# Ledger of designs, part 4: VH-VL binders against B box and SPRY domain-containing protein (Bspry)

Target 1, 197 residues: B box and SPRY domain-containing protein (Bspry), of Mus musculus (Mouse) (q80yw5r259to455)
Amino acid sequence: SPLLTQLWAASVLGSLSGVEEVLIDERTVSPLLHLSEDRRTLTFIAKKSKVCSDEPERFDHWPNALAATAFQTGLHAWIVNVKHSCAYKVGVASDQLPRKGSGNDCRLGHNAFSWVFSRYDQEFCFSHNGYHEPLPLLRCPAQLGMLLDLQAGELVFYEPASGTVLHIHRASFPQVLFPVFAVADQLISIVRGPLAT

## First folded at step 1 (VH-VL)

Design e9 (framework fv_ebronucimab)
Fold by ESMFold2-Fast, scan of step 1:
Structure e9 (fold): chain C 197 residues (1-197), chain A 122 residues (1-122), chain B 111 residues (1-111)
Amino acid sequence: as target 1 above (197 residues)
Amino acid sequence: EVQLVESGGGLVQPGRSLRLSCAASGFTFDDYAMNWVRQAPGKGLEWVSGISWNSGSISYADSVQGRFTISRDNGKNSLYLQMNSLRAEDTALYFCAKDYYGSESYDAFDIWGQGTMVTVSS
Amino acid sequence: QSELTQPRSVSGSPGQSVTISCTGTSSDVGGYNYVHWYQQHPGKAPKLLISDVSKRPSGVPDRFSGSKSGNTASLTISGLQAEDEADYYCSSYTSSSTLYVFGTGTDVTVL
């Protein structure tokens, strides 16, 4: 049941001792985005870079980027600081997500290859394959946590500071998934995990 | 060589204004967030303000909010702090500091200037 | 407004070890690996000594080490030397209304 699923997710989050270090793959970064030197911060620059090389991996229209690490098995967690942006998408994408073009097949949440939490101003939703589920949030999250369980087939979005589960999506995910990011206002940053190392 | 050089400090009366400048050299200025940090004589460090690479994100300490304005000119490799309605408690050495990690972080400061002294006194 | 709590001073003899604590909350030191340490000699600008809890920038001796447990980060100086006599400050990112906080500072005295 949904209630049992939420209790299970809360139990897993409560036992989490840390999150993974996720870095952005600079080869995928859209020319509308600036990637910081530490590969954790994406800034929307609103101007297309003329110096960006046109690699097959690079998004050429939408302000998207992928993480450098692929997830194929197991349990994975990462956190994104979203405090400074009113327009962003975060979640996971298949390696089959097209990189080139202006169509919905490259637009996060509008194709069969991406699953994202999104914010546009004061509206929040979960999006996959053109289906958009509004999320009734009382306050804007400063940080978003993601927990991906590939064996159980669950993607969880949560607020790390409060431990509140914002959304759970169940699916049979593809063989290979990457954390995926889009930002269309200011910046978002991948948070280093609360690990004692 | 990577350097930051502050200027514009001095003696000023309460209620007046002062503008600080910081000249950067030896690195790509518009790749990094920049910060102002102050230290009152004999006291600890206090972060004052930070600005992202493109001025798209700006933050202030509560003690200066509404009175100070941070800005940058990437074409001149320069950072500024406009200080209005100065108070005796604003008396401090003001450091310009470069973010270690990147364009939007105010996290760690790897390069600091030598500071410019601001004294607010009658 | 809140600051990270450090002891006002610590003392040791040459060759000994001293540890400086930096205590915050789950929204700063306890929640993130963004704890940094700075060394400041009298009349000089601060110098970044440790970044991200435990990482040493190039040129910093290996007798300086950092760690974290819960809401408390620690800087340990082993093999104390006269030149270590300085003020030490921790700092952390915070998810509270302001983005950054410094610690109250610790005066290290080498006896």
Scores: ipSAE 0.007, ipTM 0.474, lowest interface PAE 13.2, mean pLDDT 83

Design r1 (framework fv_rosmantuzumab)
Fold by ESMFold2-Fast, scan of step 1:
Structure r1 (fold): chain C 197 residues (1-197), chain A 117 residues (1-117), chain B 111 residues (1-111)
Amino acid sequence: as target 1 above (197 residues)
Amino acid sequence: QVQLVQSGAEVKKPGASVKVSCKASGYTFTSYYIHWVRQAPGQGLEWIGYINPSGGSTGYNQKFKNRVTMTRDTSTSTAYMELSRLRSEDTAVYYCARDYWDYFDYWGQGTTLTVSS
Amino acid sequence: DIQMTQSPSSLSASVGDRVTITCKASQSVDYSGDSYMNWYQQKPGKAPKLLIYAASSLQSGVPSRFSGSGSGTDFTLTISPVQAEDFATYYCQQSYSTPLTFGAGTKLELK
């Protein structure tokens, strides 16, 4: 029931400790994206940057970016404001995710190295390794919370204001995971602390 | 070296609008959210809203949502708060403040607004 | 909205005293091991000044006679020993969720 789901989410949030600061790693940001100076906001610009540096960390085709902090153990939580975008992907990726190329190897949700919640217009799904699970959401979330429990092997997507769980994925995750982001419309922003709207 | 310098005092008639500025210096303007807070004479602090100077995204207290607009100009490192359809109850000192990490580490000196007929 | 109940509304103290100000949130302001509670000092005609953030972290340049404690819904600001320059109004603030809300303030007055 919705009440039980909300109580469960609140219980998990109450047990959280040691949440790390999540900021975007500017070295990974696709030339199709603009990163704000506070490293929290990714804006889709649709045109490649004039600076076409070829650092090995940088995505060169898909509009992707990684967080600067890697998660190896424990329980981690972060929130992304997604209300301004109709096309985005958020979740986690292994450090083994390829950065170069236009193939599915670098496309979030189409390879063995990324696990993402995605929105395209009014369609929502969870994607991993080319498997796409449609999510029948009644309302577009304005914020998406993510909980990663590396000991339990759980990745949870939830709506922070209501505590509603949107999806739970259970897997044996690689030890090194990064929050990962893709934006193909407008912008998304990492929320400071639990500042809910 | 971090400073937030606000525009001077304003006297307005009911029904008018006011636009207050907050000029930032001594840090990277786009790296920190700017919030606006007001204080009526002899009263406490009331939060109005925020702006992310990087992307321009805003969030407003529902009480002010239909009358407040926050903007910024990155070329001058200046944030603005415009309050429309002014009432006598809007008489207050208006502050801008920098949000470092969910706390306000630097504040502007305040702008006094008097709304009188 | 999270309501902040601050007490007392005013208190009188002498230089050298230990004073405590309390703040109660209508719901928990804890998230991921942190408490989203801040304390500010305001002197007449001046903007507020940050003293304590995250319930117990002392802001750079603030004297160690100021300390914060608490978690969940109950928080305390302690000033010990009180100095002449500490006579001011103090505000707690939750930054857990919007709208951000402040306590009504505590005026610390010289006895």
Scores: ipSAE 0.000, ipTM 0.450, lowest interface PAE 17.4, mean pLDDT 84

Design r2 (framework fv_rosmantuzumab)
Fold by ESMFold2-Fast, scan of step 1:
Structure r2 (fold): chain C 197 residues (1-197), chain A 120 residues (1-120), chain B 111 residues (1-111)
Amino acid sequence: as target 1 above (197 residues)
Amino acid sequence: QVQLVQSGAEVKKPGASVKVSCKASGYTFTSYYIHWVRQAPGQGLEWIGYINPSGGSTGYNQKFKNRVTMTRDTSTSTAYMELSRLRSEDTAVYYCAREYDFWSGYFDYWGQGTTLTVSS
Amino acid sequence: DIQMTQSPSSLSASVGDRVTITCKASQSVDYSGDSYMNWYQQKPGKAPKLLIYAASSLQSGVPSRFSGSGSGTDFTLTISPVQAEDFATYYCQQSYSTPLTFGAGTKLELK
C-alpha cells in the first residue's frame, strides 16, 4: 500500500541520526559542469569554457558527475537542493557506467547502470534502463532526499521537509553504487551532512 | 533533411524590441546547441550567444549586455532570440546555426538569415 | 577574449592558382589533441558554409581542393586549384572558449 509504505518510510527516516556528507568526485565532472570549491555544487556552464584535464574517470559528453563515496552495504541517506534547476537527474549508478561517449549507455536513466529521479521543465519521472515512470507531484520539490537500503534492496526518493515519499524502487543492486548527478539547467547542491536545521 | 528556417525581415524604430525565430527540423532538436551570429552590412561575423535546447541554459557575448534573451520551445522545435532597446547599429542579418556536437563549436547547418533594419 | 588576426584582408587570384589564407589566435586553441579552429566560406546574400573543422578536417560535401593546417596559434586555409565558384569571402573561427570569435574575413577576388 502506498500509505503503509509512507508510514514505514517516515519511521525509518525518523530513526536516522542524520544524512551522510556526500562530495562530488572532481575527476568525473563533465566539461559542461563547473564544480564549486567545496565540491557540493554543480553548475551547468554549457559552452562557457573548456576543461584542461581529460581523465579516464571523466564523463566527456553528458553533463554527469559521480560522488566520491561508493556504497556497497548498509543504509545510506543524502539530500540534494534542486530548487534552482528545471533540468536535473539524481540517484545512483553502478561503477560499470561508461564515462565516454554520447550513447544511451552513458545517459542517466537510459541504461542498466543508473537509477534516477529526473525533472525536465514541469515533468517528473523515475528512470531506469529506458523505462520512464511519470510521477504526479503536487508541487516542485526544493530538496530531494535519497535513502538507499542495500540489505533490503530499496532506493527511496522523498521530500525532506515533509517526510513525503515520492517513489520507491526495489531491485537487487550491483556490488558497488555511487550517488550520481546530472544538471542541464542552472545548478544543484548537495546539502551538508549531518542533517541540520 | 536537416533544416533551420528563420522568421521574415523586420523593420524597427530605435528603442523597440525584436524577436527572431529559428525552427529546426530533420533531427532531434534537444541534442544540438543553437547559436546566433549577426552580420552588419559589408562587415564580418559577430557571435551573439547560444542556447542549449535540452535544459534551456544560455551563454551570451557580454558586448550585448543584458539586451539579448534566448529561449526555446521544445514542442515546436523552435529557438528564439530577442534583442531589446534597438539602435541603428543593430541593423544586420541575424543567423541561427546548429553546433555539430556538444562544445565542438563548429556550425554545420545555418538558417537562411533574418534581415533587421533599425531606422527612424 | 581570443583575438583572431586574419590575413590578407583581400586577395586577387586566377582560376588554377594556389591561394593561402592565414589566421593567428592571440592564445593557443588546442585541447586534448584537437585544435578548435574552423573555416567558413560565404557568398554574397548567403549564410556561411562550413569548409574545415578542427583545423584540418574536411566537411562532408566540400571539395578536396580545400585543405586546412596548423596548430596552437597559427592556422592556414589552402585552396588549390582555385575554381570559378571559389571567389567568395572566407572566415576563420575559434571554438576553444566563449565568446566565440571570427577573423575579419578574406575576400578572394578574380584577378
Scores: ipSAE 0.000, ipTM 0.479, lowest interface PAE 11.3, mean pLDDT 85

Design r3 (framework fv_rosmantuzumab)
Fold by ESMFold2-Fast, scan of step 1:
Structure r3 (fold): chain C 197 residues (1-197), chain A 118 residues (1-118), chain B 111 residues (1-111)
Amino acid sequence: as target 1 above (197 residues)
Amino acid sequence: QVQLVQSGAEVKKPGASVKVSCKASGYTFTDYYIHWVRQAPGQGLEWIGYINPNSGGTGYNQKFKNRVTMTRDTSTSTAYMELSRLRSEDTAVYYCARGEWYDYFDYWGQGTTLTVSS
Amino acid sequence: DIQMTQSPSSLSASVGDRVTITCKASQSVDYSGDSYMNWYQQKPGKAPKLLIYAASSLQSGVPSRFSGSGSGTDFTLTISPVQAEDFATYYCQQSYSTPLTFGAGTKLELK
């Protein structure tokens, strides 16, 4: 039940020793995005870069980026400041996620390789493989936390300040997952959260 | 020149609604957020909320969330703030302001005075 | 909500003085190497005017006699030397978290 799920998530969060360092992989950043020098902030620039490198790792159509850190085992937590954006996606993606093309196979939440929480204006949903589950949130989150338990097969989206669980997805995940990001309005930033030691 | 020009003063009775406009010029309207801030007579500044003119997305201070609605018209570069179920405590000058990267307000409208009384 | 405690509530000074206004946030407003703290000036009957953003960045067109400093929870606005045009009310504002919140203001008055 939702109540038991909230209690479980709070217990799991309480057992963490800290939030690990997550930084964006510069080579993956879409030409529609600007990456800050500290590799934590992604800004939507709408116009493609005048000079862009066409690397195999780089998304060339959708405004996506991957973290440099891969998760294969264990319990992982990270927090994203989403206060400044009304259009974003955050979650995890398999290393098999295609980088090139305008189709749904590269669009986060529309393929078998990505699992994301998304905001589009006042609409929130969890998306995976073209299935979109609306999330009736009472408040727009300023920060969004993610907790990935690869042993239990759970991806949790939560509000860090309150510890409130927004969504839990249970699945058998691929061996290698990366935090993944998309921004289509203003900016989002990776936080060193209150759990950092 | 960047300008934000607001609609004129309003006098309303308790329970009524008011809709204030903020017309932007001198920049691309959809590139910056518009925030709304009020100031009661002799008091400090209080943030009400924001609208992203590009997407129409909004964020409201919980204190006003059930009474405030922000909209925009991109064809006229105008933002609107509607406040309903007015109380005497809503008597204030209401400002629109342009928001940048760090949510600071670099340009402000001249203010719209709202008086709520019998 | 992040509470902003601004002090003093009023301050008396003469032209040529150095004045400092302080602002304390109830929690850190630092994020990713930046401090989400801004300062505004307001003259009677006028809209506020941005002076400083990101704690220490001087807004274009603002005289260099205005400076900001601080990080985490403690921030300071310094005006030196004070000019006749500077007698006004000053507000700090955090932009780290919604709702965006302002200090109660400091009125700078001529001695």
Scores: ipSAE 0.000, ipTM 0.453, lowest interface PAE 15.7, mean pLDDT 84

Design r4 (framework fv_rosmantuzumab)
Fold by ESMFold2-Fast, scan of step 1:
Structure r4 (fold): chain C 197 residues (1-197), chain A 119 residues (1-119), chain B 111 residues (1-111)
Amino acid sequence: as target 1 above (197 residues)
Amino acid sequence: QVQLVQSGAEVKKPGASVKVSCKASGGTFSSYAIHWVRQAPGQGLEWIGYIIPIFGTAGYNQKFKNRVTMTRDTSTSTAYMELSRLRSEDTAVYYCARDYDSSGYFDYWGQGTTLTVSS
Amino acid sequence: DIQMTQSPSSLSASVGDRVTITCKASQSVDYSGDSYMNWYQQKPGKAPKLLIYAASSLQSGVPSRFSGSGSGTDFTLTISPVQAEDFATYYCQQSYSTPLTFGAGTKLELK
């Protein structure tokens, strides 16, 4: 509706100044992913890294990575550029998410420890604990915004450019959550927070 | 099942400020827009502005922009409208109303808060 | 700003009558096949109640004797047959753009 665009465009512009600077935790990055020097871009590589330490925090099978920032209370917002990828997952995960193994317990959206929006080619869904809800989207989003309200128990996925809410999930979340990422095609990148003037 | 409950009547002197609350129950507070509309005695309805609680962002009718501030408290599911530098012409009933999908139609209204500004 | 001209300012009717109230917007409130015009009923001492949204959609719980029609700039609310509980003030409201604006109201009175 024209009013929806007017109200939500203004709100998205307002939230851009409040969007957090989120950086990826290099210790968690799967050997299937390359992390940029600024810790914002994850690129899917054709072959597993030949030189990578086996930290306890590191995912060793699925192409996953966690943010370095933990959320425990309050309202948090971040935006991911997904324009260049046809296969990705973004959302939040508990610190209890297992890092090692090829099973569903480490596969985002297939366990009790992760809540993600996913794209596989032209199909979009929200996934948690093996429950997958298809999301009807008319256009592929270039950016995905996430709003996590730990007080209200809401995780919202929206498209910043159009102001469109794509999905709202309500839950009593664990006491600590991390933004979580998976990339299986090309790259995704975390949008930078506002620069100091 | 959705209900909006507003704070009680206020009597203020010119130059004062007033802060009216609107508490939502039933349904998801942060997912919709809350608008504020006033009605002077014997007059029609006048739109003041809106807040989208999920973002905390507000927009105002230019007529009120210099004097009105809208905020929210997500922990209590409450929206607030503060109007400053009050004049006798601000005497009115102030309503909050829910705009569920931001299409601008108000499916649920608060009961109204009467503000009287007199010297 | 979109200005709403509502007519008449008042009208008298008897139970069982058909009444029409009109609203004219200063510019089109149509977008992508829909018309962004809404109608409310207000009784003395009460908050307004939504009757019709998107020009012709009946709000859940509102009796079918209320209907809305129109597109572009010209809109009509029809009440037929009028019942005793319908004597109230009616307002149109555009939701096409901010600032949101209301008509001046039409008072429906018992003859």
Scores: ipSAE 0.112, ipTM 0.583, lowest interface PAE 4.5, mean pLDDT 86

Design r5 (from r1 with heavy chain Y100L W101Y, light chain D30S S32W S97E T98D; framework fv_rosmantuzumab)
Fold by ESMFold2-Fast, scan of step 1:
Structure r5 (fold): chain C 197 residues (1-197), chain A 117 residues (1-117), chain B 111 residues (1-111)
Amino acid sequence: as target 1 above (197 residues)
Amino acid sequence: QVQLVQSGAEVKKPGASVKVSCKASGYTFTSYYIHWVRQAPGQGLEWIGYINPSGGSTGYNQKFKNRVTMTRDTSTSTAYMELSRLRSEDTAVYYCARDLYDYFDYWGQGTTLTVSS
Amino acid sequence: DIQMTQSPSSLSASVGDRVTITCKASQSVSYWGDSYMNWYQQKPGKAPKLLIYAASSLQSGVPSRFSGSGSGTDFTLTISPVQAEDFATYYCQQSYEDPLTFGAGTKLELK
C-alpha cells in the first residue's frame, strides 16, 4: 500500500544512525566527467576524451558513472551533495545496464535497468523505464539521501537535513544494484558516511 | 527557457578587429561549451572553435588559430569571439551555439560582419 | 581533417514526397557503437536548427517524419512525407574530431 510504505520509510529514516561511504568506480566514468582523486566528486566537463580507456565497464556517451559497491541484500543508505548542480540524476542501476551507445538503453530513467531522481533546472522528476513522474518540489535540495531496502523492494529519496521523504518507489528489484550517477551541470559529490548531514 | 543573444551587426575595414558577444540565459552558463560557427554569403557552415566557460580553455580551428581569441565573463554569462586582421573573406554571419554532448542544441540569432574597404 | 561530402546539392520535391539526403565522411566518425553525426535544418535568414543527433536520435520537438540512419562513413537523412515547412537547406555535421566539419548543404525546393 502506498500509505503503509510511507509510514515504513519514515520509521526507518528516524532510526538511521549513519549512511554508507560510497565511492565511484573510475572504470565506469564517462569521458564527459572528471572524477576527483578521492573518488567522490563528479564534475561535468562537456568534452569527450578519446584517450579514455576502452574497458567494457565505461559509459561512452551519456555522462554516467557507477559506484564501486554492488548491493545484493539488505538495507543501504547514502547521501549525495547536489547543491552545485542544476542538471543531474541519482539513484540505482542494474548490473545489466548497457554501457555503450547513445540510445535510451544507456540513458538513465529511460530503460528497465535504472531508477533515478533527476533535476533539470527547476524541474524535478522520478524516472524508470520511460515513465516520468514530476515531483513538485518548492525548493532545490542541497543534499539528496537514498535509502534502498532490497528485502522490502523499496527505494526512498529524502532530504537528510529535514528527514523529509521526497519520493518512494516500490519494485521487485534485480539481483544486483549499484548506486548510479549522471551530471550535466557543474558537479555532484558523495557525502562521507556516517558523518553525512 | 534557453536563449543565446548575440551583439549587433558590424562593418569593419580590412586589418581591423571585431569582437562579437553571445549572452546566455535560461541555463547554467559554465556547464556547456560554447562554439562559434560562421557562414559566408551563399556558402555553408564553417566551425571556428569553442570555449569551455567553466575553466576558460579553448580549442580553435587551425585555419583561424593565429587570428581568433575566445573569452567569457561568467558574471554576465557572456561568451566573446574576437577575430583580428580582418579580410574581405571574413564577411559572414557569425553564430554562437551551445554544445550538448557533441551537438548544437541552441544557436544565437547570428551577427553579420561586413569587411570592406 | 574529416571531409563531409553531402549529396545532392539541391533537389526538388512536392508535398507528400519521400526525400533522401546522403552524407559521406572521409573516415569513420563512429566509436564504440556511437556515431558522431548530426543533421541541421536552416531557413533563409535564420540560424540552423538541430534535427537529428548521433546519426539517428530525433531531437525533442522535431516531427517524426524526419529520420536519420547510417554508421561509419555513410549517413542518410530521410524526410517522409515532406510538408510545406520542410523546404529549407539541410546540413550534416561530424563531431568525432576537431576541426568539426559540415557538409556543403542540400537545398530542398518545392517543385
Scores: ipSAE 0.000, ipTM 0.453, lowest interface PAE 13.4, mean pLDDT 85

Design r6 (framework fv_rosmantuzumab)
Fold by ESMFold2-Fast, scan of step 1:
Structure r6 (fold): chain C 197 residues (1-197), chain A 120 residues (1-120), chain B 111 residues (1-111)
Amino acid sequence: as target 1 above (197 residues)
Amino acid sequence: QVQLVQSGAEVKKPGASVKVSCKASGYTFTSYYIHWVRQAPGQGLEWIGYINPSGGSTGYNQKFKNRVTMTRDTSTSTAYMELSRLRSEDTAVYYCARSDYYEGYYFDYWGQGTTLTVSS
Amino acid sequence: DIQMTQSPSSLSASVGDRVTITCKASQSLDYEGNSYMNWYQQKPGKAPKLLIYAASSLQSGVPSRFSGSGSGTDFTLTISPVQAEDFATYYCQQSYSTPLTFGAGTKLELK
């Protein structure tokens, strides 16, 4: 049973303050990605952009991007629409994650600075520091929710529509974490914050 | 090459617990799921649950959820299934089976089976 | 909880015959171009053996006289021509959702 974790996740999602408006930091966006005007959609363009400046914050090889919001304490939740992509990574990264280079130190899930849920075609994994845990999903999620509890030291991946917990990772996280994204097929989109109806 | 070898037959009284082992060899233990399936005498196949040896995550058939616990030891490439509060209707052959994790669960290799008899 | 209805429960055949076993799911087993349905063979006193996965994919090492077809809710396993070693019990299994469920089995017997 992770019954308490499922109830906790449902409780957080029932609170508008628990589901945050997360926007992508345009300075970090890889030249292999196009960022939409509303800063929520990342599209894989497969060719390096000639428009991108060489900012120190910008990933220059892997198709990565960071959110503009930093998490240091408390409980945080955000949702990503992944329906249109067969190759993506979503999760959190430390501000210490290197931005430059083609090595594993910049590759999400292959270093000590990133914790991600990944999809590559029909393979699903949780990855951190080169340790890859296969996840046996019977159906591809259309949306992925993330819950980060910095006091409890938990990162939860779940399917918002069904409330199904897909994976829980426990760790003593670094002082500063950012939602992190990678797209290598089509696009992914951050779902708008509190749904105003 | 790939083999799953299970522990020997068990005879238990109602109310007892049983712990069956499944030792894997010939492949990377953490790359495949281990499932448990049982078959009562003359009956069909019934799925009990799975364990992901990589992280230890489990999923159980609701019918058994309050009585079954699945664990693994990655150093010995062994998966375990413990079934508690045994009843006579738990008399069955219990199989472990390997599945890939991404394309749905199909069981390409099976253990030889462990016979459990629950009687007074 | 997906119910798998397998028919017939038993059939008699001779070596060289073509036999067809049917399996019906209580809901569609299709998702994004795949049909999550598998077939197994079991001989008395032995563990089941995978024959077909994803409705129509032949498992490595399984003879080509075994074939699977179907999508949605209706699936078939065909054995042609039947050999002496094929007299066994056959089970279908859905892998669309947990709990994983099996058909009740079809016993193929020699006439």
Scores: ipSAE 0.000, ipTM 0.466, lowest interface PAE 15.5, mean pLDDT 85

Design t1 (framework fv_tezepelumab)
Fold by ESMFold2-Fast, scan of step 1:
Structure t1 (fold): chain C 197 residues (1-197), chain A 117 residues (1-117), chain B 108 residues (1-108)
Amino acid sequence: as target 1 above (197 residues)
Amino acid sequence: QMQLVESGGGVVQPGRSLRLSCAASGFTFSSYGMHWVRQAPGKGLEWVAVIWYDGSNKHYADSVKGRFTITRDNSKNTLNLQMNSLRAEDTAVYYCARDWYDAFDIWGQGTMVTVSS
Amino acid sequence: SYVLTQPPSVSVAPGQTARITCGGNNIGSKSVHWYQQKPGQAPVLVVYDDSDRPSWIPERFSGSNSGNTATLTISRGEAGDEADYYCQVWDSSSDHVVFGGGTKLTVL
C-alpha cells in the first residue's frame, strides 16, 4: 500500500541520527564537470571539445560522477544541495554501470544499472531503465536526501528540512551500489555530515 | 519557463551593419554555450556562430568569418551578434539557440534580417 | 568540409511508418540530432544523441545511427507530423555545426 509505505518511511527517517559524509571519486568525474578541492561540489562547464580520459573509471561523455564509497549492506543516508541547479540527477548506480560511450547504457536513468531522481527545468522525475515517473512537486527542493536500505531493498528520496518523502523505489539491488551524480546546469554539492538536521 | 527572445532584426542596405540580441530567461545562462543559426526564406537551416559558456572561445561559419562577431554578457543573460559588411545572401531569419550536449534544445522565435539594395 | 545528405521529400500514409535518412561519412562515430520545423515556427528538438527523446516528444519518434547513415523513424504517422525535418552533428575536426538540407514529410 503506498500510504503504509510512506508511514513506514517517515518512521525510519524519524529514527535516523544523521547522514554519512560522502566524497566524489575524482577518477570518475566527466570532462564536462569540475570537481572542487574538497571533493563535494560538481560544477557543469559545458565545453564543446572533450578530452578522452586514460582512466577506465572515468565517464567520457555524460556529465556523471560516482562517490568514492561503495554501499554493500545496511542503511545509508546522504544529502545533496541542489539549490543552484535546474538540471541534475542524483541517486545510486551499480558498479556494472559502463563508463565509456554516449549511449543509454551510460546515461543515468536510461539503463538497468542506475536509479535517479532528476530535475530538468521545472520537471521532476524518478528514472530507471528508461522508465520515467513524473513527480508532482509544487516547489523546487533546495536539498535532496537519499536513504538506501539494502536489506529491505528500498531507495527513498526526501526533503531533509521537512522530512517529506518525495519518492520510494523498491528493487532487488545489486550487491554493490555507489551514490551517483550528474549535473548539467551550474553546480550541486554534497552536504557535509555528520549532524545535518 | 525557459525562453530565448531575439530582437534587432530589420531591413538594411548592403554594406551596412546590424546588431542582433537574444535575451535568455528561465535557466542559468552562464552554464551553457550559445549559437546563432539562420534560415534564408524557403531554405534550410545554416549554422552561423557559437560562443562557449564563459565567452572563452568562439567559432564562425566560413561565410561570415571576419564580418560577424558573437558576444555574450552573462550578468545580463544576453547573447549578441554584431553583423558587419552585410550582403544580400545574409537575408534570413536568425535564431539564437542553447547548446545541450551539442544539440539545440531551446530555440528563440527568430528575428528577420533583410539585406536589400 | 563535412556534409550531411537528406532526401528532399518523403511521403507516408496515415498510420504507417516514415523513415528519414541522414547520410554522412562515418556518421556512426558522431552524435546525430533531429529537429522538426513547421511553417512559420522555430525548429523543435525531437531526437538527440542518435536515439534519445525529450520527455514531451511522443514515443512514435525514434532514431538510429550506424556506419554512414542515421535514420529518424516516425511510426503511426499522423497529419500533425507534416513538417520539415533536419539532422545535425557537431564536427569536432572543424569546430563547426553541420545541418542536413532538410526533408519535407507529407502524410497522405
Scores: ipSAE 0.012, ipTM 0.602, lowest interface PAE 8.8, mean pLDDT 86

